VHH binders against SET domain-containing protein 9 (SETD9). Designs and how they scored, part 5

Target 1, 299 residues: SET domain-containing protein 9 (SETD9), of Homo sapiens (Human) (q8ne22)
Amino acid sequence: MPGRLLRGLWQRWRRYKYRFVPWIALNLSHNPRTLRYVPEESKDKVISDEDVLGTLLKVFQALFLNDFNKQSEILSMLPESVKSKYQDLLAVEHQGVKLLENRHQQQSTFKPEEILYKTLGFSVAQATSSLISAGKGVFVTKGLVPKGAVVSMYPGTVYQKYEPIFFQSIGNPFIFRCLDGVLIDGNDKGISKVVYRSCNGRDRLGPLKMSDSTWLTSEIHNPLAVGQYVNNCSNDRAANVCYQEFDVPAVFPIELKQYLPNIAYSYDKQSPLRCVVLVALRDINQGEELFSNYYTIVS

## First folded at step 1 (VHH)

Design c01 (framework vhh_vobarilizumab_d1)
Fold by ESMFold2-Fast, scan of step 1:
Structure c01 (fold): chain B 299 residues (1-299), chain A 125 residues (1-125)
Amino acid sequence: as target 1 above (299 residues)
Amino acid sequence: EVQLVESGGGLVQPGGSLRLSCAASGFTFSSYAMAWYRQAPGKGRELVAGITSGGSTSYADSVKGRFTISRDNAKNTLYLQMNSLRPEDTAVYYCAAETYTIEKSGEVYYEFDYWGQGTLVTVSS
């Protein structure tokens, strides 16, 4: 039966870090905003930045190699230091006729979800949530997610703390607030979608894209880019993932930036690009839905 | 799939001590406030003690100074140390996990809707 709401016997807890959580669609009569209060002693990172980077590079490298026929054409226009990394594969591609005569030496072409499974041992995808009123959710579709694994990324346009975000914020349940006040607009519709595509067109390096825009389509290239559809935990559904902020290091391989599902609103190359990953808090079995550990306060 | 399993209940003489444990699974224990409730025969449930995710504690006036609530986040376990037990402490003790947290006007309100099966504590001579 439904719990009883009790007046807290707790003294004023501790100082809180204010965090906007993705607002779930709800018919409320006044200006509805969901806000999470985080205790000051809460740890913002469950795994190291090195572990996050290692996971992203492993997945993105596998996606790049799976699509090498298209990527090799782009490589011809990049610096020698980048081309040299793939020199053996470029030679093999130019000798493709001879390789086709070998029964077991064909280049692999797998779906992105299958590449994720081959590299991390699991796959995730968006589907209809197990919560009747929640719309979309994210599920483990194959394999086992071990505790501490990066299971998804929160895609979208990145706004610095001092940058205005007015029209995009109206009725938008997909704005994620980082602890430092950076916002990520993960809405795949309306003006938010137009803004992301505009920024993606701005930040191209010749034929090379500097961010992934396919999360805005039905044909997703980075299978991790579904984090905005992860629902918040509730009394019926315990949290099994948490959000972790990650700054892309300056030495990130340029040819792999095309898989990053985030882009800065302003053309500021001095600040590192902010990303947000979702990290498993426990082992998650095939068929389970992902739920984040955010408490929501409706105001 | 949230599970709370209490243990440590039993018969104890007045003035005695007892330690209750609650093993939690199916949720991120360290992120949730936890509580102990009790229900005496023929009466409603009452909040005995609570502990926030940050470790701040609160007690009912009837047990303050005698009971101590604590948590071990590494073991996903909640404890209640009960000292100087009285006959009026006789009850089924329930472990509970936070369902909702609301901050309003500087006060924190908790609803505890995840309940364990309970463990019986009898204080008699």
Scores: ipSAE 0.000, ipTM 0.117, lowest interface PAE 19.5, mean pLDDT 75

Design c02 (framework vhh_vobarilizumab_d1)
Fold by ESMFold2-Fast, scan of step 1:
Structure c02 (fold): chain B 299 residues (1-299), chain A 123 residues (1-123)
Amino acid sequence: as target 1 above (299 residues)
Amino acid sequence: EVQLVESGGGLVQPGGSLRLSCAASGFTFSDYAMAWYRQAPGKGRELVAGIYSGGSTSYADSVKGRFTISRDNAKNTLYLQMNSLRPEDTAVYYCARDVTYEMSGDTYLYDYWGQGTLVTVSS
């Protein structure tokens, strides 16, 4: 058996490439989530960048409209090119109830997870995992997730491959490693939390925040920002989502950047912001827990 | 103010084609992303296709390769070319400006949707 087992292990090794950096080695024995591998037969993109962008803009626009009473105040401080997109809505807002038939003067607001459901046909949230030892997991709480849907985002501080992350990496199971060596620190506690909040306070346009920090709180504004709680697939739980890297394009609407749950560690206007989405590998039903693999395996 | 008026729906046999049009008025059409949604009997509204102000497009998997979204900014018109139609494509088709949903309640805020045009695929 040993001779055939060793050949099997050697062939399996040839099919995978490890994706870790030396300073996260301190976490390897404590949490397998810090050790990523890519099958040689894998693809790193399941859907197009246009499909990712379309989904994010759709959800973020819906969140923006749901909060328009507060957003209209921020719009007054922004350039005319941004305000012009919302002139019809600003006219309705400032005319009071003239165009609306209702008994109340204020607009209704929905919970972020309800906006996600109304926008994409499903909602997701973190809860206690179905795995006894895993702590948190992410579940489809409403609706049906179709194959190819963006189902969540991996929040956190984005470190370029040459940037120091040593102290934040110690005992931290929430560091995601991208194909090009970019790291995303999705830890909602300790020094990682302090670093994200500091960067979020650094990057702003007047009253407008350029990233979402609410994923660090109990009151989450972007309901997709739960990707760090998705557990890895196992022998008992097949993967139903995979990670896909996405660079925020220069044409991304500035007023919607406040919903991006990622921020660059170093202030660098020359590089696009890296995000990571989780994409459905099959239709996922209400009540199912999400389980990830690093990449889609292709024949 | 803002109006979207769909046309081109009708009864067609499986494998047939239809072209839907949406006439937009009351806003600078070229500045806005536009989309087609549909709603089958007893089901919620679903995105069919979208087109950005710059011309890039996106499609639902169920229609990709069969449907083509396009726009004519000079005519303020959005189009959906539907080929190889199937019975499951039967729905009311809606034109939308930067809107993916409608907020409901005693007070609500939503962007603009048209009244819809019925497409029936049947023998």
Scores: ipSAE 0.000, ipTM 0.120, lowest interface PAE 18.3, mean pLDDT 75

Design c03 (framework vhh_enristomig)
Fold by ESMFold2-Fast, scan of step 1:
Structure c03 (fold): chain B 299 residues (1-299), chain A 124 residues (1-124)
Amino acid sequence: as target 1 above (299 residues)
Amino acid sequence: EVQLLESGGGEVQPGGSLRLSCAASGFTFSSYDISWYRQAPGKQREWVSTITSGGETNYAESVKGRFTISRDNAKNTLYLQMSSLRAEDTAVYYCAAEYVTEKLGSDEYTYDYWGQGTLVTVKP
């Protein structure tokens, strides 16, 4: 029945407009990233939550170990339960104090992109898009991305369905909408940047930060945190990645949370942190640009 | 009018070197991230390298260690120093600049400007 379908669409549209300011709809031609709507019954999970978690843990542990001399200093101020996980490495670091002079002669630390390659077999980075009028894009800079791989994360401040986002939403093309109505504000400038930094400063466990803020700078520590720059597919450029929602489990290692490029706007501790990953739909070769589907307003 | 003009392309032997230049006009060059792209015959355009307004550099793995991107803000010029050239490097090389207009509340409209390209041929 057409009448029933129209009523359902208008009910969805009214909730959507109430949450987003009305002028956002008027900016669709300029801000294609602002609106992503998928039917409630739709599920965009290409890989398991366990596969996502496994990938993130592998990358983040490698990043942590790559910077261990600095992390060991922070780790010394954390509870014994956390320190005990790295006891063998702490013993090596203590022995290495006498070899400090030799560190200046050897390259012991790799760039984040190099760690990503060593961990997953590929690397990605932001650059100017291959599309003449698209601005920034994301490219596979090294290796081969296999089908089903996590290639990127959508960074930003996470807003629950009922939380106010008015000023941050004004002319902002980087607001991703999850199926349950959760929003992620991935804008790296203006008020959005200030809000993320404020939340990052608020949510700390002693000396350890609970989220990555470096995606807001030119010196990115988590090389996956470039998802907001992935461009929309077209007839000339098919989508090769899709968005997949992921909730950070309670068992996630505290010392690795510093690499998560997302932070909750509110203090709701009963809800897990929402993240969004981009997953490869096919094998993607070195030099190729990533393209996703932004216009999933209706199935 | 925003304009990007590439130069320095030509024929070179395998293992040789070439320096590409991109002269920019019509915008505040020092404020922009600028990239090199290339397109081989019958292939898609691929990203080669980017230099940020702050001077940070990034490279495609296929050219890392062989190519060096640099900028001269006083001359409004971007450079790509290419060494150890291979047959696979044969392509038309393009300069591209990202133009960002910031609005109230982080409203941003992005535009990119492309040059006409310069051909690099590595002889078999």
Scores: ipSAE 0.000, ipTM 0.103, lowest interface PAE 23.4, mean pLDDT 75

Design c04 (framework vhh_enristomig)
Fold by ESMFold2-Fast, scan of step 1:
Structure c04 (fold): chain B 299 residues (1-299), chain A 124 residues (1-124)
Amino acid sequence: as target 1 above (299 residues)
Amino acid sequence: EVQLLESGGGEVQPGGSLRLSCAASGFTFSDYSISWYRQAPGKQREWVSTIYSGGDTNYAESVKGRFTISRDNAKNTLYLQMSSLRAEDTAVYYCATEWTVDKTGPESYYFDYWGQGTLVTVKP
């Protein structure tokens, strides 16, 4: 009993200590990507959660089917409740397409950016920003983005309000702060990269990964997972996208979770996974760079 | 086919030691979290220990300090080193792969693969 009380005090002290670390506060104040403000009586969302979910499912289902030759091998090792969804496609793979695989080198039919274009009518990618000294930015590379479209996702490790983010917070411009205090660390380098990969390795369902780690590489599988590179608006560059928070619902298909570019830092199985999407504030033409504001406003 | 096969059970005196093994096949062993569970006669199954794919471990309070879980990824084998055995440790011990590492899924996404078990009897 006494040892349990001391352990509880030690755990509370550790949580309190990391929550009030000065360099975490300093990094958040210096990085506009971690600032978020919602005016009184303004809605924090521009589209419904149902619209966000519908868009993500549409894109992820198309990515899954485009890579079905590889996914069918993974499905063979998953429970029957998952395999039964794809029974007809698995039968076709066995009787035709998969037999031909032994004759030819098999690759995905289309690049992820092409799948995005085919499913949503546009594609986005990171490139050198039009802003001097900004480094990377995100551009509409094909098609037209309509007002209200989900154009990207903010990838990274999700930290709850009281979870330690000590070393990852130092000099890190890619920490996004949610309205409820949840943080998303979208840095693709250093300790942040190691932490995400570690969590990704922890959170697996057999051979199926529960999150996308390819945004940490040059070969990105989810083409939406570039949100951390979207630059902030300025006097010379008006915002054309805004941030919107989204919690992954319990009914999300397990085989599609591999495309979610977010993972919880804590191994706690209770809470839904937090994601952040960027939503178009107006129609955005091919060739335009994306610029975000510091808050989501719908009056 | 995912298969788990336990071995190493037997009869032991109180205070003794036993080493259980679980041989895994039909999946990439290094990618899975694997657990030990036990079931005593007339009681519910209880969780004993888990080792995650990254090497981290957790233990039930009743066995902490007495049992050590480990894995050998090259041999596709899970181990449970049991020491200071008590009459209360008498149970059938099961190896199970944890397919519930998904934080966003409901109970309906809980998937388990279990071995046939190995009996441990601590004779008073």
Scores: ipSAE 0.000, ipTM 0.141, lowest interface PAE 19.7, mean pLDDT 76

Design c05 (framework vhh_podentamig1)
Fold by ESMFold2-Fast, scan of step 1:
Structure c05 (fold): chain B 299 residues (1-299), chain A 122 residues (1-122)
Amino acid sequence: as target 1 above (299 residues)
Amino acid sequence: EVQLVESGGGLVQPGRSLTLSCAASGFTFSDYAYGWYRQAPGKQRELVAAIYSGSTLYADSVKGRFTISRDNAKNSIYLQMNSLRPEDTALYYCAAGYEIETKYGSETYDYWGQGTQVTVSS
């Protein structure tokens, strides 16, 4: 009888030795962001997938147009169906270049955080948390966040439930667990940073980027890509945002994929790319810190 | 920039011990996985040992004789080599990265040192 228990543990261990599951389980009690538990009577989605998509497209389109002088090179590599969407802007830009040559002027661009403000009516950024010893947090830096708004995105490398993540799971508080077992590693340091950059380089097509890697740097291009720094709610700090999972649809514009702060660990084009957004549970004022209703499963 | 610098190589008699050191700089040491590779004259580079937080991996040819360890306070990786044999003669490389590869010089590590020579001979 006792030999059956030991044999069962050995068989389970052998099965899992090439998977992330047993290594993440070893850190369960120490990583409140590793497992997500949805509270009783909570909804998995606060807003529709169409609302999420619409918001991301508005922001990414505005970022693309703000940098159009550089982005016009990417259009030369894309199908006519994509180029035709921007034909009027291409004509204006070529005329603008001639005017700048004659007048010795430069085109002005806005900072990404300013584009976010002009597009959604608010901006967010990471800063030192209001919580003692919590490190970083995310704040509304400008404007007003209305209830139901997409406030940020959880950046990082996306691992399917069967994919190995052992090295990246060690001492890493920035691994988000989706309800279906998909993981997102949002750590901007160490081995996690190297893995994301390797995947980004793998999926690059000439000057066309298939994901945003700037969240790993001091010069963030997608100002929403700060979700991993949002702290959990507590009795003293009520939740004002919640996590919502989103799959990138097949019809997503190829020229805007460069702003998605997520990339799949394995090169597999059959499955849609998983993203995670943070959605406002109430109106949030300028100066307020974001707190999520993220819960850890008790072992 | 990321740098790995090996030291501790040399000429040693069969049956003796030698310790290799690898000093890492330019990144957060504790967040990386590390490995020792070796390349003998006229042969492919092979994995000798690897370490990631609390776990180790060894090639069958060195298992029970070599021990890999890390010192996070000193930003260093060590390879303790006991019961050395002439067949252990090789240039030894320290590597840092995200994956472990165990066959014939396939490389999954992003950062490599310049190597340190170990010669086991009388």
Scores: ipSAE 0.000, ipTM 0.094, lowest interface PAE 21.8, mean pLDDT 75

Design c06 (framework vhh_6fv0_2)
Fold by ESMFold2-Fast, scan of step 1:
Structure c06 (fold): chain B 299 residues (1-299), chain A 127 residues (1-127)
Amino acid sequence: as target 1 above (299 residues)
Amino acid sequence: QVQLQESGGGLVQPGGSLRLSCAASGFTFSSYDMYWVRQAPEKGLEWVSTISGSGGSTYYKDSVKGRFTVSRDNAKNTLYLQMNSLKPEDAAQYYCAKEYTYESLKTGDEVYDFDYRGQGTQVTVSS
């Protein structure tokens, strides 16, 4: 029966978010959350939310255009006005000359970090940190980062204040704590990785992904999605970036959501998707490592 | 170049057992989560099981929990799926897969985007 088939699919979907997270405990007891403490001078936003949004849209649009063959399925699902927009943008990018062969290739013309450089005037990437025992760090690999630029994003699964996160929080240095108690789990391994991939599959609409999962792989599509590897400042290493919380507006181009490196743990939440960006506190030169002014205290 | 080769499928009676194997090459096997997926006639790819790179964490589709066990031998670059108490509904082409990546597939909690899957091994459960 059609009604029975629909009920079955709905019941399976309702259990979907728990299928890869067997750690969800019944009767959650006191789970203390660590408060983020930010010095007074660091509480002010460096740039507006409109500037953050403008930067992300600019970068994501450039990434979308660079990989046009893989985007052809997504373009086929979109209204004609959106298709026309991207056809015009493709013509401009190729100096108004289109080669049919290039439109059918599976390969991107440029690497994501090259697109970032062409779009914002700089590129960033993870590498071995200059700090002993820190493991990974993030460096300006090309160009100049001006004060106020968005240099990185903190990827990961977004947990609301009272959502369970138990097992993936144990020994996990990649949990970012927002000021309102929202958590972002940017760990690229283990249970954290499985949870993010599960949520990404849950929200997908055919070829249209609602989040970027490539930060979990060696082939990163959004080159900004390295924020979890930015090390904290110290007396020997002054901060040159700060964290800035950002909520994705309800009106956001659906075809560009595939580049957002964050996904909500709970599908049915009415809250906007929380993202976290890292913003330059000063001009940062090629070859410099990024250091944040993030401070956390136990509540 | 990534290569995945499945084996161990066959014809069994309901309630029978089979052990599937997947021989992997061309990548650092222990660094990747591995997946078993299956495709029955008139259905899309259906996720069955996941095992972490270390083998320390395993996950299963609800309908196979308690009956199937995924394991791996990182020294031999081999992934396994032990299938017990097989049901007619388990009949499918079984594939091992390395990564969840971009590829257009049907959406839903039974279907996932995977690349680098092998040719598969067929499991038939006679009634």
Scores: ipSAE 0.000, ipTM 0.112, lowest interface PAE 19.9, mean pLDDT 75

Design c07 (framework vhh_6fv0_2)
Fold by ESMFold2-Fast, scan of step 1:
Structure c07 (fold): chain B 299 residues (1-299), chain A 125 residues (1-125)
Amino acid sequence: as target 1 above (299 residues)
Amino acid sequence: QVQLQESGGGLVQPGGSLRLSCAASGFTFSDYAMYWVRQAPEKGLEWVSTISESGGSTYYKDSVKGRFTVSRDNAKNTLYLQMNSLKPEDAAQYYCARDYSVEFMTPGEYTLDYRGQGTQVTVSS
């Protein structure tokens, strides 16, 4: 009989060996080793697709205007009507001449999280979780989140129902499963990071970025792109946000695609880009940590 | 520390060719999309070309399309720019940069967070 130590090593090897198979099965089967459960009440959309789109466009336009001087090559590719729209928005918010002079002199602009606060009335950021065993969490750092607000987005590479997700799925807690079987890999490390960057480079058109890749860095440009760090609710921590799936409409401003923190693994021109937002279930005060009503069940 | 070392510039006549190289070190080269940017005397930085992490996708400034070809050798940690049919307007200091190191500031202007010396391209007319 082998010793307890040798049996421990054999059990670790056996567990490691079977970790790969369950994630392949998740892509092809309804009975994966790890079941991801969504409560019935969170299968329904809390807000309309129009409300999601309106919020994202509002935030992305504000981010674009904040870095207006850095967008000049993109602006040169746009119709005059679109350029005039952004000039008009700048004139309403600031003294246009003074703002352009200050930005031309390379003056500091607002941080992305401050733009979020000015635009939606709150800001969110990742920090050390209030849970002893959890690494990161997401907190309301400023302002008040009203019920029904889009609070964050789940970044990452989007895999269609039957697309393989092999090595990226091994030991990866940041894979979100959509109700239709679409997966989003929000892991900011290893093979997952390499895959996202490869897809981002594939879809880039010179100065035009088709997705946000800054969520993979310490300098996040879209402050909403922290959804993968939101912890699951428990008996001791009630859910205050829920996940809502959203398809980016085919007609979307090309200059704002740089703020979308999602990219399709395979290029399919007929399928809309899947995004996932987190929506507030109640008013959330400054200093509160976000907890989702999404559960992972191990058999 | 991240290092990017450009080479291959020189004096060429209009219609001539040059091949630029960029040797990368201090990071996993295959994890990053790469850029070529240039700066002419008395002008701002201009984006010239982008290549994806694998080399499978390439993008070019309109004025260089059909004349310039970007490529990379991930085994050698080296980026290349083949420049054909060179015009006087192509005369500039050429720099390579990795993704996230270039900021688009104004039309034809970029800020590099890595300060290599670049490689000088001079067209004789």
Scores: ipSAE 0.000, ipTM 0.124, lowest interface PAE 20.0, mean pLDDT 75

Design c08 (framework vhh_7zox_3)
Fold by ESMFold2-Fast, scan of step 1:
Structure c08 (fold): chain B 299 residues (1-299), chain A 124 residues (1-124)
Amino acid sequence: as target 1 above (299 residues)
Amino acid sequence: DVQLVESGGGLVQPGGSLRLSCVASGFTFSDYAMGWVRQAPGKGLEWVSDITSGGSTGYADSVKGRFAISRDNAKNTLYLQMNRLKPEDTAVYYCAKDTEYIEWKGSTEYYDYAGQGTQVTVSS
């Protein structure tokens, strides 16, 4: 076969990494549907890091402004360069609080999914999957997802290549494996939940949070933080999203870090925070379920 | 357009050596893992060796200790040094570029590119 080699021969390269790996060595669970592989040197970035960053900043900035009455308190703890960005809003807020109490006494802020819709033109949410045995899935609940849009994030505790993942790895199908060996534990239960909350509390300075922990609750503040519930594609359901790794740049606004649904397991590591986004492979209509691309083990 | 041009094949006696070369064009050579695959008469493709963009190498058990893969990023060239050749090494050798993401109607397809191949015959 001269010319193009098709993916059926690709497995011969011996350079595969599993993206979702329960601890197979422990023999506690066998779920081949959670195992994915990619070549170690695969460059499957669908959109630029700048496009990912731009989308996250747009959504997080809108969430911050929607909650400004509470967020104004943290501004007193931040550098003048950050405070100056919001000075006009602080003056209006003081007067606005007085006016709103008299005219709109019980007015609430918009729900996070409404903010997502207003900023990106769509909303997503977790619901019961269309697949008979899959449990939860993620659906486009409103609007249209355009091709190339960031539609979700994979939340969880980030473990560097050689950091230990002890009991939380046992029977856990929500361990996402990055190409460089970084792992993300997106399990919302058990020890994984306790670990994430502990790390979130460790990295907090007063009311200033460096990560979002609300994805572990019934009231999610970052509506993108549902990626762990996206099901793998199958012969009956084509993939409409793919996973893309993203490192949070040093320039990321400190006041918006509270919306990142990831946190490093070890505080003393100086590596950039790894995130994972799900990117639309085509336009996705309201009511459609999200399915991720995969290269699962056949057996 | 991706182009891979192999050379260096030929007829050698058992125990002999050959060096294969592959000149690449149409993509940023230094950014991709490269490899060699071979096809013996009447058989399917067999992976022989690979080298990552960072220089890490891998070898099939059948060639480990006898073959050495290398790359020259300044010349966009991949090499395979084949030593202590055996009759079982007789095959067409193809230079291959690692997989590339392709979006296709709401799904992704991954595929490799290979050149035209160069014939290696090990015979007494």
Scores: ipSAE 0.000, ipTM 0.110, lowest interface PAE 19.0, mean pLDDT 74

Design c09 (framework vhh_7zox_3)
Fold by ESMFold2-Fast, scan of step 1:
Structure c09 (fold): chain B 299 residues (1-299), chain A 123 residues (1-123)
Amino acid sequence: as target 1 above (299 residues)
Amino acid sequence: DVQLVESGGGLVQPGGSLRLSCVASGFTFSSYEMGWVRQAPGKGLEWVSDIYSGGETGYADSVKGRFAISRDNAKNTLYLQMNRLKPEDTAVYYCATYEVDLMSGSEYTFDYAGQGTQVTVSS
């Protein structure tokens, strides 16, 4: 029995590599979520890029339309190719056609979490984790998350391998490492927050933002942008989501980029923007907390 | 030409309150992110607070719970209500927004365009 068990353990260990990020040494005793496992024969995608793109476009389009009266002002400053997509709605706004004064109805805009629920059949939000000393966690607050669904996004500043991240990395449990060495700093505090906001200011197109910065505030516009608060799996809490890397394609609608919770550290328009989504490994019920690992499950 | 004019600074005792105002011109105020940054004597610039076009707010940990940012789009005016002031809040306060030139196609960067208003907290 021991020889068989040792062979099985050896094969399992060969599938995984425990990867320390050098700068996390200062917080190893404080937050184990900075530690990641990378399988040697890893499968880095559970669902197709087309499925990820389709989900993001569906959610972002719904958010955009829910806020159209404010977005129409921004659209007026964008190229005709973008404005033409919404010409019927813009014509109504430009004509000033409105309900008669004798109709006293408030135009109720849905909350982002409600739009997510109406669009995907579920909603997620951060709350106090079920784990002792973990602080925040992410929960399914409404509906049912089906296996294979995009359930969250990992927000933050995207760093290439050669880019400096030294001071941002000190005591920072929110740095995600991609398989190719790209880093995403999802910390909502301190120097990390200042860096993200600076980059967001750099990449504006007039009044239109090219990335979502509301995940840094109490009023989140993209309800998926809570991935950095998802806790790592443990012996008593199995993983129910996995990380999947996604590059934003060139065909991504410019007016919807404001909902992407990621921005490149370097001003480089030639490389696609790296995003990270969290994908459900099983059906997840209302009230359940999300738990992740770094790797996709190896078949 | 983006112009921001701050006012409301002054001398106040610890525990006191001040309300800063910033009147904006030269851009569509309602569509832009606005914020406050400060510079204490002998120190670098520190971000204090911001408010997005949609009304969402953010605060530095040093001022959270004591300061409140707000905007009045009809008056093109940004406000910072400062309560329970501390000597450490002594600084020149600047109103900030993005520099935008839509006609020339210039690069957009976050910058402060205001003159600043001095806040001194002393007993």
Scores: ipSAE 0.000, ipTM 0.095, lowest interface PAE 22.9, mean pLDDT 74

